# VH-VL binders against q9vpl3, part 16

Target 1, 224 residues: q9vpl3
Amino acid sequence: RGKINIQRPKAPHYERARVVAVTQPKYPELPKAKSCFKTRAERTQQQQENPYNEIIAREVRNWLDHSRLVAFFHLSSITADDIFRVRVQLHKQNLHLKSYGSKIIEQAVKNTRYEAIVPLFHSNHCIVFSPDPEKTAALLRIVRRVPQMVLLGGIVEETMLSRNQLVAYAQMPGLHAVQAQLVQTLSQAPGHLIQQLQAHQNSFVQVLDVHAKNQMNEETPKST

## First folded at step 9 (VH-VL)

Design B32
Fold by OpenDDE, fold request of step 10:
Structure B32 (fold): chain C 224 residues (1-224), chain A 122 residues (1-122), chain B 107 residues (1-107)
Amino acid sequence: as target 1 above (224 residues)
Amino acid sequence: EVQLLESGGVLVQPGGSLRLSCAASGFTFNNYAMTWVRQAPGKGLEWVSSISWSGSNTYFADSVKGRFTISRDNSKNTLYLQMNSLKGEDTAVYYCARDRFDSDYGLYMDVWGQGTLVTVSS
Amino acid sequence: DIQMTQSPSSLSASVGDSITITCRASQSISSYLNWYQQKPGKAPNLLIYGASSLQSGVPSRFSGSGSGTDFTLTIRTLQPEDFATYYCQQGWDYPRTFGPGTVVDFR
């Protein structure tokens, strides 16, 4: 009696296979935990002029009216708990993490100077708002620890900045420090200019002196 | 100390113009939107105008729309209210206030000046 | 425009009393309601923002509650310095609108 190969059972006869297929208990698919993230389809169906969209758009506009710093992030697969942790950390720095749908953002920035940001919101994104652009460094420090948050760019003082520009901005000394440096540089500039101007004059005088000395040496007869 | 100081309130004739100023100190002025609120003698508070931190967006009450202009100079830490075509109904103490916003709390004014009196009388 | 109403228009109370002022909005404003105190001849001061958040420096005897259209300001153990006019203000939309005010005077 041949060893029943339990590792590769022969496919049952067609009739048996049919019976087995029909008698297989249909386990109710465990309700897929509706990820709190409404599927793109569910978001699209709510496209009716939902008075709600205007309310949320107003919220975005209010944020923009009160925020000198706006940063845009792509969110990869991140847990709600991780988002919460980041939110708390940001909040301690007066940084406000928000997430809005693309349509809401479009409505909010329509006919504004910020309309160019709309393409950034085609995927899962979040926005950080702050009234204080000096918090940019703190923002970047916090999000560096969150690999799921990818910086895309931002708006600082109504100027759109790329990711690299925003990073560079964060590394700059505060406005007052920059001003101080500028004043120092400008205060040194006249000295350099004077030196350069004097250098040409001094060089000219030196050339004249050498010429005069050479003429004097030619006029001194070698008293033999 | 955080402080707002209004100035420019005087007696003017109907149809006249006046510019109010609000000087901010003790905080980073350009981090905040600003608002004007007025109060007629013996009456309640009335919102007049608001301006974003940059000055790019301005909002006005219907009662002053087209007559008043709100502006700011962030380099001088100063908020302005230009009032044209003044009417008797514009007689009030005008307050400047610092605006705050949070999606959890809405719009609110956390710092107020002492106000400046504008009197429109023939 | 969102209309704001307050009740009562005036209230007489004694030191040590607990008083409640109500504010109603003509439409839902979520929790975006602020309370201000104004003393005679003085500027308004923020007491409560976001319906229930106490402004820094404001005594804990002040509390706010409510959501949607109905809001309340409660002052526990009224102090002499609490005699003033109180205004509610919606922070939901422009135009910003205030209630007519409630005068709290001595008894």
Scores: ipSAE 0.894, ipTM 0.961, lowest interface PAE 0.4, mean pLDDT 88
Fold by OpenDDE, look of step 17:
Structure B32 (fold): chain C 224 residues (1-224), chain A 122 residues (1-122), chain B 107 residues (1-107)
Amino acid sequence: as target 1 above (224 residues)
Amino acid sequence: EVQLLESGGVLVQPGGSLRLSCAASGFTFNNYAMTWVRQAPGKGLEWVSSISWSGSNTYFADSVKGRFTISRDNSKNTLYLQMNSLKGEDTAVYYCARDRFDSDYGLYMDVWGQGTLVTVSS
Amino acid sequence: DIQMTQSPSSLSASVGDSITITCRASQSISSYLNWYQQKPGKAPNLLIYGASSLQSGVPSRFSGSGSGTDFTLTIRTLQPEDFATYYCQQGWDYPRTFGPGTVVDFR
């Protein structure tokens, strides 16, 4: 009984071959897996003609019109769940975490003072908006716990700040605190000046008194 | 208490000019965009103009574009509306309002002043 | 420009009634619709923002619903202080536009 060559099975009888040929499910050629990697070019081209971009650009403009604090972050391998968690934390502080495409940002800031931010959006990024610049410290505190969010820079009161400048800004006492400190310092200054002026006067008077006493003692004839 | 107080509404002749003021109190004025809305006697509400928190961006209704200017002084917590070339149709109570924005809710006005009456008549 | 319409223009109701006012936009505005109440001789007050979010301090008898182009304001168990004019306003784009208003008066 000849060893059935499993690698080259004998062609089935003509009739069986015909049935097998007809019954073989023609699997539609799996659409060549369009490599999920839409080339950067394809992603960029599809974004240009989408009427939806204008709508989203409007949203970005509205955020800018209402935000005294804008912070830019790079996102490094962050999960959707982690983003959600951070979003909730930020929202509790009236900080709004948003993500927009680079083209949308470009469209939104075109012919504005903020055009310089466009290069920051070449990778995965997010933006945090807030009407209150005093929340900068809170923002940095929250994102410090999220290593996947890397601070790139920001805009505070229409001024673009580097990462280091934004951190420095967050460490500064609030305007009111600074004013209070200034008032305290100024209120103490007159007291110190008066003390210094009085100290000199008092010392002078003391010297004069000593001199006067010495003169009086010299004029007292030693009554032998 | 959060409050907006409009002033400057008077009788003016057609072609005249008028400046309205809105004084804000009880909140951080420069954290908010601001809006003017007007209402002609016996009519509905009409948006007039909006200004960003910094004053860098301004928006106008077509009916007032080129004639009206919106501005703000954040140091004085005051919003302004300069109205030039006034017409009879500009007769209305003018309200200032505080703007709020969120991507989930859009733009809305959560605080309104009591309004000031501008009358344009010969 | 986005045109806003309201229906009805006026309605008469009694204290305790439930009433519904409708607002329609000429194009989709998502959920970016606001409702304001205005009493005679007074400034408007915000009732609802974002189609369904109740403004702080507004009674729970007020509710808003809708998305896209069609929106509704419902007042359950109408109170004497609720007799006023109600305006819808789109918060989607400039120019900001209001509906013509709905007057709610006593039956």
Scores: ipSAE 0.846, ipTM 0.935, lowest interface PAE 0.6, mean pLDDT 87
Fold by OpenDDE, fold request of step 10:
Structure B32 (fold): chain C 224 residues (1-224), chain A 122 residues (1-122), chain B 107 residues (1-107)
Amino acid sequence: as target 1 above (224 residues)
Amino acid sequence: EVQLLESGGVLVQPGGSLRLSCAASGFTFNNYAMTWVRQAPGKGLEWVSSISWSGSNTYFADSVKGRFTISRDNSKNTLYLQMNSLKGEDTAVYYCARDRFDSDYGLYMDVWGQGTLVTVSS
Amino acid sequence: DIQMTQSPSSLSASVGDSITITCRASQSISSYLNWYQQKPGKAPNLLIYGASSLQSGVPSRFSGSGSGTDFTLTIRTLQPEDFATYYCQQGWDYPRTFGPGTVVDFR
């Protein structure tokens, strides 16, 4: 008795095949829900016309108007409880964790300088808003403990930053500290430049002096 | 101490121009959106204009659209209101205010200056 | 534009009284309503934001309530310094709009 290949069943005898073909229940094609066939354009138009979407988009715009720091995160299978915990921690630092649909974000940032962020919102995501960019370090510290939140990038002072750039930004000393360092560096630069310029001159003079000394020594007749 | 100080309010003729300034101190100015609100003598409060923290977005009341411009210099911690084509109806005390926003609370103004009087009269 | 109304326009009360001022929006503004106090010749001060949140430094005798279109400001045990004009303001959308104000004076 040949092993019934369950993966490639032998074609039934033609008579059986005929009976099976005739007895197969013809299920009425479920009316293709018109909703599933809405063109992207139609869906977009419907979304644009939804007054609710505009309200939420306005909220996003308000956040942007009040936030010098915006960070984007991907959410990977995070529980509601974990989100809540993170939200509380962030809130204590005046960091506001929000989640919006991609369409809402698109509507909110349409025709703005932030339109480039739209591709970041293809999956489950959240946004953290803060009026204070100095809180970036705090944000990253908090999120580091939450592996389900993956930093995608952010906006700091209207500048789009990659993940790595945002991390680097967080590690930078405060603006004042950086400014102080810059001033120090700049104040030292002229000194170094002068030293370098003088070094060449000094070396040249030294070489000339040595040469002159050697010439003088050669011209001193050995008074025998 | 958090403080806003308006200046520039003077008597001006109809059709004239005036620039108001609001100097902020005691807080990080560029962390906040800002707003101008005016109050005509013996009248209520009227919103005039708002500006985002960066200055990229500005909002105006219909009564002042096209005539007024709001701007800010974050390096100087100063908010400005340029008022052109002034009318008698623009006579008011002008207040600058610090804006706050939270999706739980909406838009509100938590710090106000003492105001500066602008008088438009022939 | 969202229109704001207040009731009453004026009220007279005595020290120690409890008073209530109402504010109505022409459309739903969720909880995005703020209350300001203004004394004569002074700038407005924020009392309540988000319909019911008390601003820091404001006495607890002030309270706000409401959502949607109808809001109330309550002052319990009115103090001499509470005689002022009170304004509601919607924080829902631009243009930002204020109520006409309610004058609280001495009885």
Scores: ipSAE 0.891, ipTM 0.962, lowest interface PAE 0.4, mean pLDDT 88
Fold by OpenDDE, look of step 9:
Structure B32 (fold): chain C 224 residues (1-224), chain A 122 residues (1-122), chain B 107 residues (1-107)
Amino acid sequence: as target 1 above (224 residues)
Amino acid sequence: EVQLLESGGVLVQPGGSLRLSCAASGFTFNNYAMTWVRQAPGKGLEWVSSISWSGSNTYFADSVKGRFTISRDNSKNTLYLQMNSLKGEDTAVYYCARDRFDSDYGLYMDVWGQGTLVTVSS
Amino acid sequence: DIQMTQSPSSLSASVGDSITITCRASQSISSYLNWYQQKPGKAPNLLIYGASSLQSGVPSRFSGSGSGTDFTLTIRTLQPEDFATYYCQQGWDYPRTFGPGTVVDFR
């Protein structure tokens, strides 16, 4: 009695094979998750059509219209509680911490001078808005205590600044102070100039006096 | 004290032009967007125009679009409204107002001037 | 454009009364609604912003409520100085639009 090879069952009779082939359940192809193959462009286009995104983009535009200071931060493993604490501290200084998606930001700044900021938003980010650019120092002071908030750059008075430039800006004396210093410096300049001019005149007169004295001494005939 | 003072309202003929000014004092003018609102005699309030803190963005009501221009001089703490091709319907008291914005509260006007009367009549 | 309506257009009340004014938007404006008070011959004054936030210096007898499309201004214990015209204004989008106003006069 030949050992039934269980590993390679004999092909069923032709009729049976036909019946099996016809009775095999055709399972509908699982819808290929189109979402995995959508190009970044297709995803972005679909999101642009979301009325909600337009609303939020408008909000961002409103912030920009009312803010002289805008700072961009990367958020690294920050808890909701930490964010809340920072938000409260910032709010006390009239600094407004907001978080928006990269696509929303892109939509908000599209066809504006700020379009260049879009590449900064590649991960978890937040934005701080303020109507007062003098609050930059206060902002940096607050966020220095929050290592999870990494400064990327900002916009001050419609000018885009790097991280280093923003730090430097915060260290600068206020415009009025600088103006006062400039006025003081300018007011001292004429005095110094007058002193220098007078010094040269005095020196010249002294040289002339010495020359005149020497000539007088040469003209005194040795009365032998 | 925070104050807005409008000026320039006069009698003008239809088709004429007029420039209104709003002088701001008591606050940092360039920290705020600004708005013009008008009120015809015996009627309600109508938004006319708004301008961002820098002047880079301007907004207009359809009724004045193409005829009015809003501008500001931050060095002089002054808001302007240039009105061209004036019509009888433009007769109103014109108010300047300081704009505020917060994502929690939206757009609102917290300080108003006393207004200046513009009369357009033949 | 967002259209704003108010009800009533006018109301008569006595000193000490509590009154309510309603404002409706043609579409949802979240909480972005402001209330202004205007006395005859004077500029408008901000009373409430963001539907329920009381402006600094405004008496606590004024209160605002609502969200979406329906909003309410309430004045408790009406004072003589409260007789004025009240306007709602949406702060959601441009064009900025005002309600037609509600006149509060003496009974």
Scores: ipSAE 0.785, ipTM 0.910, lowest interface PAE 0.7, mean pLDDT 87

Design C39
Fold by OpenDDE, fold request of step 10:
Parts: sequence; C-alpha cells; structure tokens
Structure C39 (fold): chain C 224 residues (1-224), chain A 120 residues (1-120), chain B 112 residues (1-112)
Amino acid sequence: as target 1 above (224 residues)
Amino acid sequence: EVQLVQSGAEVKKPGESLKISCKGSGYSFTHYWIGWVRQMPGKGLEWMGIIYPSDSYTRYSPSFQGQVTISADKSITTAYLQWSSLKASDTAMYYCARLDYGDYFGFDYWGQGTLVTVSS
Amino acid sequence: DIVMTQTPLSSPVTLGQPASISCRSSQSLVHSYGNTYLSWLQQRPGQPPRLLIYKISNRFSGVPDRFSGSGAGTDFTLKISRVEAEDVGVYYCMQATQFPYTFGGGTKVEIK
C-alpha cells in the first residue's frame, strides 16, 4: 500500500472531486463590514471632507507651535481614571496632556516641520505640551509613576529628541547653571594655561641656572 | 482656575445692534475654543457656533449662520457674540463655554450667561 | 443634523433613590476615529450648565461618583445611583461628533 504522499496528494478520482466541490460548504462571505472595504482612497477622501479633522488639526498645530516642550507617549491599557489623575498632576506643573487621533495628527503636521512625528502615532497615544522646557524633569518624574505611559520621544526647543535624549536633557542642569559653569571654567582656563606655560619656562630657567653655576665653579682658578 | 466671565444683562429694542462679551482667564485663551450656546426662556440649549481665538477661525450652526457674528480678541482674552439687528425672538440667555478637542471634546467650562431681552 | 432625544422629560425621584435618563441619537455618534463624543450636562436652577460626563462614561472633575454614564452607538444613559437634593435640575445630553453640535431636549430631575 503506497505511502500516501501528503506533500503531493494524488488528485482525487473525478467523481470524488466533483462531490467534494459540490459539498464544499459555501461559507457565506461574512458581510465585509462596509466600513472595512472602503478603499484607502475613499477613506482619504472622507477624511479630507470631514470638517472636523481640519478644525482639530488646527488646534494640534497651535499647541505644537506654541510649545517649547512636547512629549509623545504610548498608552498601554490605561484607564480613564488613571489618565485623569495624571492629567491633574501634569496640569499642576503647567503640562498639558492631550489626546488626538492619529489621522488628525497626521493631517495637522502634514507639510510642516513636525511631519517626522507621524510614525510615533500608530497606536493609542497622548501628547504632553508645555511652554516651559524646564518642566521636562517634572514631566518625567510624574510619568515614571505611570507605567502605562511609555515615553516615545519629544520636541524641546524645536529640536526632535529621542526617548534617551529627552531623558538626558532632563538630567542636564538648567541653562543658567550651565552658563555659570561655563563662565567658571573659562575664567579658570587662562590661569591654568599660564601656569602650565610658566612651568616649562621655570624649568628651563632652573636648568640654565644650574648650568651657569657649574660654569662659574669651573672658572674659579685654584690659587695654588 | 479656569473662568469665563460674561458681560451683564442687556435690554434692547428690535433693530438695535448688540455685542456681548466673554472673558476667559486662568488658562491659555488662544489654545481653546470658545462656543456660544443660546437658551431661550424655558427651553433647551442650542449650539450657535465656535471660535478658535488663536486665529479667529469660526464655525456656525446653520441655524445661526448669518444671524450672528462670533469674534475674539486674544489680546484681552475675550470672545464676542454680536447681532447687527436684534429681533424679539433673540430674547434668551446666552452662554459662552470653553471647548477642548484634546481632552474632553466638550464644553468643560461655562460662563455665567448673559440675558438678552429684546422688547419693543 | 443629529437629533438627540431624551427620555423622560421629567423624572420625579425620591431622595436617596436612583435616577436614570436616556438619550438617543438619530445617528451613530461614533466618530470616524472610533471615539464617541457624547457628553452629559447638568443645569441647576438659575445656574449655567456644567459638564458631568464626557465621552459617554468619563466623569468630569469634581463630579460625584454617584453619576455614571453608559451607552454606545445611538443609545446612552446617565445614572444617578442615589439622588441628592443638589441634583435637582435639568440634564442635557450633547453630541459633538458632527456639526452642528446638538443637545437633547433636557430631562428635569425633581424631588418627590
């Protein structure tokens, strides 16, 4: 009895093939939810025609344009209550948590300097806006307590930052502190440089003095 | 605290012009929409329109399109509702309310209302 | 325009008893982005409206736990688990899914 080649099943006998073809349950094509079959073009057209999208996009743009700190977060299984709590905490720090649809964001940033943020919005997300970039540390402190909020990246002073860069930025001393440190360093630099330059000169002078002393000792005639 | 303070009650005659105000405070006025809602005596709420103070973009309800003008002065954080010619049927309480699409997607804060009475 | 129909028009309730208000929309309030922008407002006598519930079931700041919102699509419900004297007023549902924004006709909650 020949090994049934499962990889190349012999075509069933003509009669069996006919019976199988006729008895194949015609599963009613699940009514493709009319909403799923809208062509990308139709969806795009409908999106363009929705006056709501333009209105909301305007708001998004305004927030982006007037914020010096923008942070993007992925939301993972967060409850409305949790969001509310976080919002309140953020608001106390003049941080504004907003949630917009991905398509709205896409429309809002299209042909703008913010277009690069579009890939960040593939799932549930929220954006935190602030007019104060110094609040970055406060923002991160608050969201660290909310594991459902995952930092994706941000914009600080019109510069796009990765997650790691944003964290690093938050750890940096304030601009004024950095400036003070810089001034201090610059004020010390000339002194140190002069000291180093003088060290070589002093060493040279010492060597010359030793040489001169040795020569004087050789020229003193032993008065026998 | 977010506050919307509206101008005082108005008594006018038919045919007169009127401009009422809504001043926002305690938030960034330019980042939130202001809507106007009419409530006729003993009746429900009617949405009239909205304005985005940042650029003064406006959208009206079809029922109020051409009947009123909504404007804003962002420098003084004030929104306005204006009639060029009042009718007796304009007698109502008018509310301004803040709208945020990023948070609540609704009118989260309301003014105290301005009563407008138009009588001959 | 989306027509919002509230029932009942009047809801006399005994103090401490629950109240339920229904709001039906003529069209689905599900936005193309999946959100449903239904809100509930409370207007106490002589006061402006205040936001109670947003996006069907979320309580606004300062709203007591006795208020809850539910529903989907075209049918929405506001529930008050235990009516208090301060809950007297007119309640409105509002849709913001489509322009023009529209309100329900209101439901007057009164104490028996």
Scores: ipSAE 0.811, ipTM 0.908, lowest interface PAE 0.6, mean pLDDT 88
Fold by ESMFold2, fold request of step 14:
Order: sequence, then structure tokens, then C-alpha cells
Structure C39 (fold): chain C 224 residues (1-224), chain A 120 residues (1-120), chain B 112 residues (1-112)
Amino acid sequence: as target 1 above (224 residues)
Amino acid sequence: EVQLVQSGAEVKKPGESLKISCKGSGYSFTHYWIGWVRQMPGKGLEWMGIIYPSDSYTRYSPSFQGQVTISADKSITTAYLQWSSLKASDTAMYYCARLDYGDYFGFDYWGQGTLVTVSS
Amino acid sequence: DIVMTQTPLSSPVTLGQPASISCRSSQSLVHSYGNTYLSWLQQRPGQPPRLLIYKISNRFSGVPDRFSGSGAGTDFTLKISRVEAEDVGVYYCMQATQFPYTFGGGTKVEIK
């Protein structure tokens, strides 16, 4: 006959759940129990790796702190010989090709304005660092011949730029003050941004055109 | 051209101090780590530690912690390995090597080595 | 500490014949996201070590294509497809997956 259903697993489950909750009060903050078993080993490995990754993040922060140009690329399959040749070409222009694990990047930019770049590093990637923002044109010219490197965007003078904005910036070499004004303008609302960029680009192009004509046709420059 | 040029061979007596150097050139010295590796006579390689010259962060192998000091002077692109009191067991070849986490994740360029002989 | 065990300790090889060097780690060298930081170094007689292979299988600059690396997890192999006289020396594996960084005991390759 029995006192209760022979199915007593309910009472042990409840008591085990309470004992687990008391001994591990932080478990209610964790995900579902089934997902917890899969992530427990992964979470332990990640916890052990965080101090090591943080040491390496020191290198990434140093590059970011001393680079006025940073460019992000998706990297397709490429041979070690080919990537080495690209690295050498870039190095000649003071452009430094690097790649870091996504967790290391995440730890390096945590609590900075650059946290938004972390999703770019969930796939195979590379980064180019340089102290010389005027080398942006050289960078784009070199990687144009490397279809395995697909430009995603960049940072110029601590301002995040899209691919098209970075290309537009590269077309104004040699005038850092003007280029800094353009980067500030790129941070403004979209409608005014486009119009102000076109005006500054036209003025900058006119100055360069007058300078080039004065060098070539010094005596009689064309006037409108 | 990346080069690591180490100071010359040293002959010392037990108890003496010694500071050997590793000068890097041809690359951005403060963006790369410098590691020190010991090779005892007729033996393999042992990692002693690394330094990041930008901020002087150091990490020692447990086998060498407290026995040597690793330092760097970024103004002259030079890393150092130093003993306050040498022992005969410190007789070995000492290499510096550049560590690049952003590419090879390993020691890509090595110095020529500094032979340290400690004898009574 | 991760112990790196190399075999054989000595590999006398006839000129032009292949050589194969094994490296086994005491624990997995796989870092999160599948990165494995296993390098192979060559030390010719009287010379400093030089990098041959990085990240298991990638040849460093200037390394001939007769050198190849392979492996996963805890077991790694360096192969020399046709040994030349200049290949005489000691070969080391090294892990940089965690501190302290550790080397294998070395494998001496000689021409017999």
C-alpha cells in the first residue's frame, strides 16, 4: 500500500535543489541547467585564461594608444608566405599587421570607447596599426592587391570610421589639420556630415590643384 | 632588419654581480616583448622570463624568480638580465629573443647569445 | 607546468632521407577559440636557435618547404622531407599557450 506514490523522486529533487541553492547561492544568476553543464568546463577554461589574456592585452592597448590609424580587416584563407609578403610591404610604410584572439581584443578595449569593435573579431581577421594617419592611402593601395583582406572599417585620430569614410579620409593626404577637421565632421549627424565633407574636400582639392599647377606652370597659373 | 645584439662573453667568480644586455634594432622596440632563455653547457633550452619594455611589466619562470632581474631601458632599446650574486651553476649561454603575440605567438628573432662563465 | 617530451632524443639520418620528430605535451595546448601556440626551433651547432614553424604548421620566413609541422591537442610532429647537410642540429618544440613557457628536451639530427 504505501504512504505516498512510489515515485518519490519529487521530494529528493526539491531537497537537492534547496541544498544546491544554499551551497551555491549564485547559481540563480546562471543560465539553464542543461546549458550549464556544457558551459561549466568552458567557463572554467575561460576563467583560467583571463589572466593570461590580460597580460597579452597589454600589447594590444600599447598599439591602440600609440596608433593614430587602426584598420580592421576580415581575413580569408591565405598562405603563410603570402601574409608574410603583405606584412613586409606594410612594414615598409610603418604599417603593422597583427592578429589577436577575440577574447584578448575584448579584454583590451573593455571600458573604452572602442568596445563596439569587438564583434568584428568573431571571425578570422587582422588589424593594421600605425602612428601615421597619412599612411592610410598607402595602406589601401597595398591591400587593394590582396583580395584575402577585406576592409571592415577603422579608427583615425580616435574616431571610428566606416570603410567608405576611411577611403574618403585617405583621399586627402598631407594636411593633418584638415584631415582632423574631416574626422570631426564625420562624427556629426548624417545629413550635415555629407555636405560638410564635400565642401572641405573640394577646398582641399582646390588647394592641392593650385599648388601642383604652381609647381608645374609657375609663371602663368590658370585663373577663372 | 630586425636585430638583437647581446653584450660579450663574461668570465666571473662566484659572488660577483653581472648585468648582460640585449639591444634591439630594426623594429619598434616598445611594442614587442623580450624573453631570456638559458642553455646550460650541453643541455636544452630553459625559459627564464619576459619583459614588455613599454611599461616594464615582467614575468619570471618559477625556476628563476628571485634569482635574476629582468629589466629594460626603452630610451636605448635595450633589455637586461642581471644577477646580484653569481653561482658556479650560472655558467651557461644566455639568449634574448623577441616575442610577438600579434603574429607568430612565439620567439621570432634571437640574439647571438652571451656566454657567462662562473668559476673559482 | 606543461612538460614537453620529444622523441627521438637522437635521429641519425642518411643524407637525402626523411626525418620525423615527435613532441608530446603533458596537457592540451589548445587555447580558447582553438588557438594552439606550438613552435619548432632549430639550433645549428654553435648558433642560436631560430624559428622554423609557428602555430603548429606555419613556416617562418626563409624556412625551406622541406620542413613541415602537424599535430593537434597534445601530439605534434616536425618532418624534414629530405635531410640536407645544413639541417644538422638540435630541434626543440616550445609551447606558449600558458606560463611558464616550456621547451622539449631537444632532438639531435645528425648525418650518419
Scores: ipSAE 0.796, ipTM 0.908, lowest interface PAE 0.7, mean pLDDT 81
Fold by OpenDDE, fold request of step 10:
Structure C39 (fold): chain C 224 residues (1-224), chain A 120 residues (1-120), chain B 112 residues (1-112)
Amino acid sequence: as target 1 above (224 residues)
Amino acid sequence: EVQLVQSGAEVKKPGESLKISCKGSGYSFTHYWIGWVRQMPGKGLEWMGIIYPSDSYTRYSPSFQGQVTISADKSITTAYLQWSSLKASDTAMYYCARLDYGDYFGFDYWGQGTLVTVSS
Amino acid sequence: DIVMTQTPLSSPVTLGQPASISCRSSQSLVHSYGNTYLSWLQQRPGQPPRLLIYKISNRFSGVPDRFSGSGAGTDFTLKISRVEAEDVGVYYCMQATQFPYTFGGGTKVEIK
């Protein structure tokens, strides 16, 4: 049983973390006394961190802008070796697994159409990018075998999808198949409509015919 | 397979201009950074700068700022390192390498190197 | 600039024996996001550098399991459990935590 690192406890499971985050009383953060004494090292690090984050943010933005499929995952206690294995499998399908810091993601998507994804990045996360939205099914197949990767949601064809919606999308037939089905349905629609319209007319005619026959039978004098 | 292929060895005189190339293949060229690294004869590795081919954003090491120009042509998936005026001290092997901040956060693939010799 | 200091400069090793290379940084390589961007590179004679280890301890694709990386903060180590003939070359540590990126001076591994 590996020594429980008491100094850096493993982050709780995502669901537990969410519950804890929501149930924690928001105590007004006492104004962190700006310890005036930011060490020269901290100041220098902060100043250098900004340009660095901007550079990485550029990469993130480029991936987002040129991907037709983007999937967001929470990573739960996954080893580097496991990540590597998954990466290799994904790469074979032209799926690119990337990991960026939350602040970098925030900077990358600030004032963009992607800003809504920022709340997804509270813990260890990874993003999978692909230029091909048809690879969604392949992506889900691969990650199903990796319980440490929890699907949070995604973007397909510039549309943000929930986890459930992404799963549903992966089960749908391809665009061309859907188009073909639509054309087929539309081609049959006039026939069905005509049948429905005629059904009422035919029923009415039948009722009239029965009425006419009954009247004729009443008018035929019993030739005694 | 990811490959970086560099241009051939160059022999130049001091004061001459030079542009060497690094062609990427087997991956999306616009999504990864290209870095240049100098190795003087019998010496270690020196980071020169990086370029993001998608928008040609560049960052240089302070030691190489103003001394060289890094550029890229994404249409032919090629990065360049250029000198306006060579010095004898520029004699070195020059490597291009791919950099990914979302994965390895290092130079994962390297070119074969371009030897530049500057002699009078 | 972060100065990377490697020791030893030269490491003569008998075939089949282990080798160890140390790399020390002048400041912590821990990034604000908690990652440490230290890499190890191998340069065989007459060849370009090759990535061996990234983020302290992760083996790059195709790297044999005899290579391992460890360390934290400012002190890092590359270990070769059993040196093979193909392992001859110069090894470099590299930091990518801060600009400018810097390399160690290199350690030459040679066979006795």
Scores: ipSAE 0.816, ipTM 0.911, lowest interface PAE 0.6, mean pLDDT 88
Fold by ESMFold2, fold request of step 10:
Structure C39 (fold): chain C 224 residues (1-224), chain A 120 residues (1-120), chain B 112 residues (1-112)
Amino acid sequence: as target 1 above (224 residues)
Amino acid sequence: EVQLVQSGAEVKKPGESLKISCKGSGYSFTHYWIGWVRQMPGKGLEWMGIIYPSDSYTRYSPSFQGQVTISADKSITTAYLQWSSLKASDTAMYYCARLDYGDYFGFDYWGQGTLVTVSS
Amino acid sequence: DIVMTQTPLSSPVTLGQPASISCRSSQSLVHSYGNTYLSWLQQRPGQPPRLLIYKISNRFSGVPDRFSGSGAGTDFTLKISRVEAEDVGVYYCMQATQFPYTFGGGTKVEIK
């Protein structure tokens, strides 16, 4: 209770304290006097670290800008050997496991629609990046056997998804799988129906080519 | 699987230019930094600088600022270290190394080195 | 610049005996987020450096259990619990807490 440098709580917060403990407002953790009297060493360290953190944030932005799939995990204690094993398994699926400090992530996403992800990094965490959103199912399959990684949510095609939404997305077949099922269904049609489709085969092939081309452009953009 | 393969040894005269290369493979080249490290004969390691191949952002050690140029060509997954005018004091072994801020926060994979000899 | 000072300069060791290498920084290597970006590298004769230990105490893949790292703040130690013939070489500490990145002067491990 620093009398020189005190903050008076807002009256609405005091009044709500009597209602229900579960709905009680959460106040920020503030040191009473420390913020006003930084040491010379603390000020010097902050001045050096801000520009350095921006360089690391450049790497984070590059991953975000070139990843159609981003998944956020809480990471509990894990050995260096175990995390390396997981990284190798993920890398085989074009899934890239990374971890950055919360200040770095905050700097990377400042003034973007992704600012909402910052609270996810209040504790030990990791992020998986991939250009291949269809790899979401493979990601979840691999981490299912890694209890140290707990899914929090993600980003798919620049859309933020909750944990449940990301799991649901992973259960949907890819466009390629849907196209393969359609071809299989057409090949089982009666003989006279196949004969009519052959008369228009050029049109059908052109439609299928457009679907495959759009799939390659949307699902796996080429990075150069 | 991650590999950094450097160009071969060079023997040069003072005043000549030189560009040595470091080709990365087995990883996403544009998402990782490449650093250059000098080792003078019989001496330790010295950090020269780093480059981010995605956008060619570069940082140099103050000791090497203005003495060398670090560059990259992401289309062929190759980083470069170059001198416009070599000096006899540039005789050293030069290593490229990959830097990963998202995991090891240091130089995790190293090239085999390029010996540069500047004969006086 | 952060100066990294290694001791000893040379460490002759009998095969199978432990070796201990110290690295001292001129200022704290603790980043404000709480991480300390101190690495240990091994350079065998005629070979490039290789990463042994990252973030003080984590062994890189393929590094034998006989290597361990410890320390905090400004004082760090690399230990080899039992030296083998393949461990001959020069060991460097390195900090990546701030630019410019700096290395220790090296410690040569030799067989007696």
Scores: ipSAE 0.769, ipTM 0.891, lowest interface PAE 0.9, mean pLDDT 80

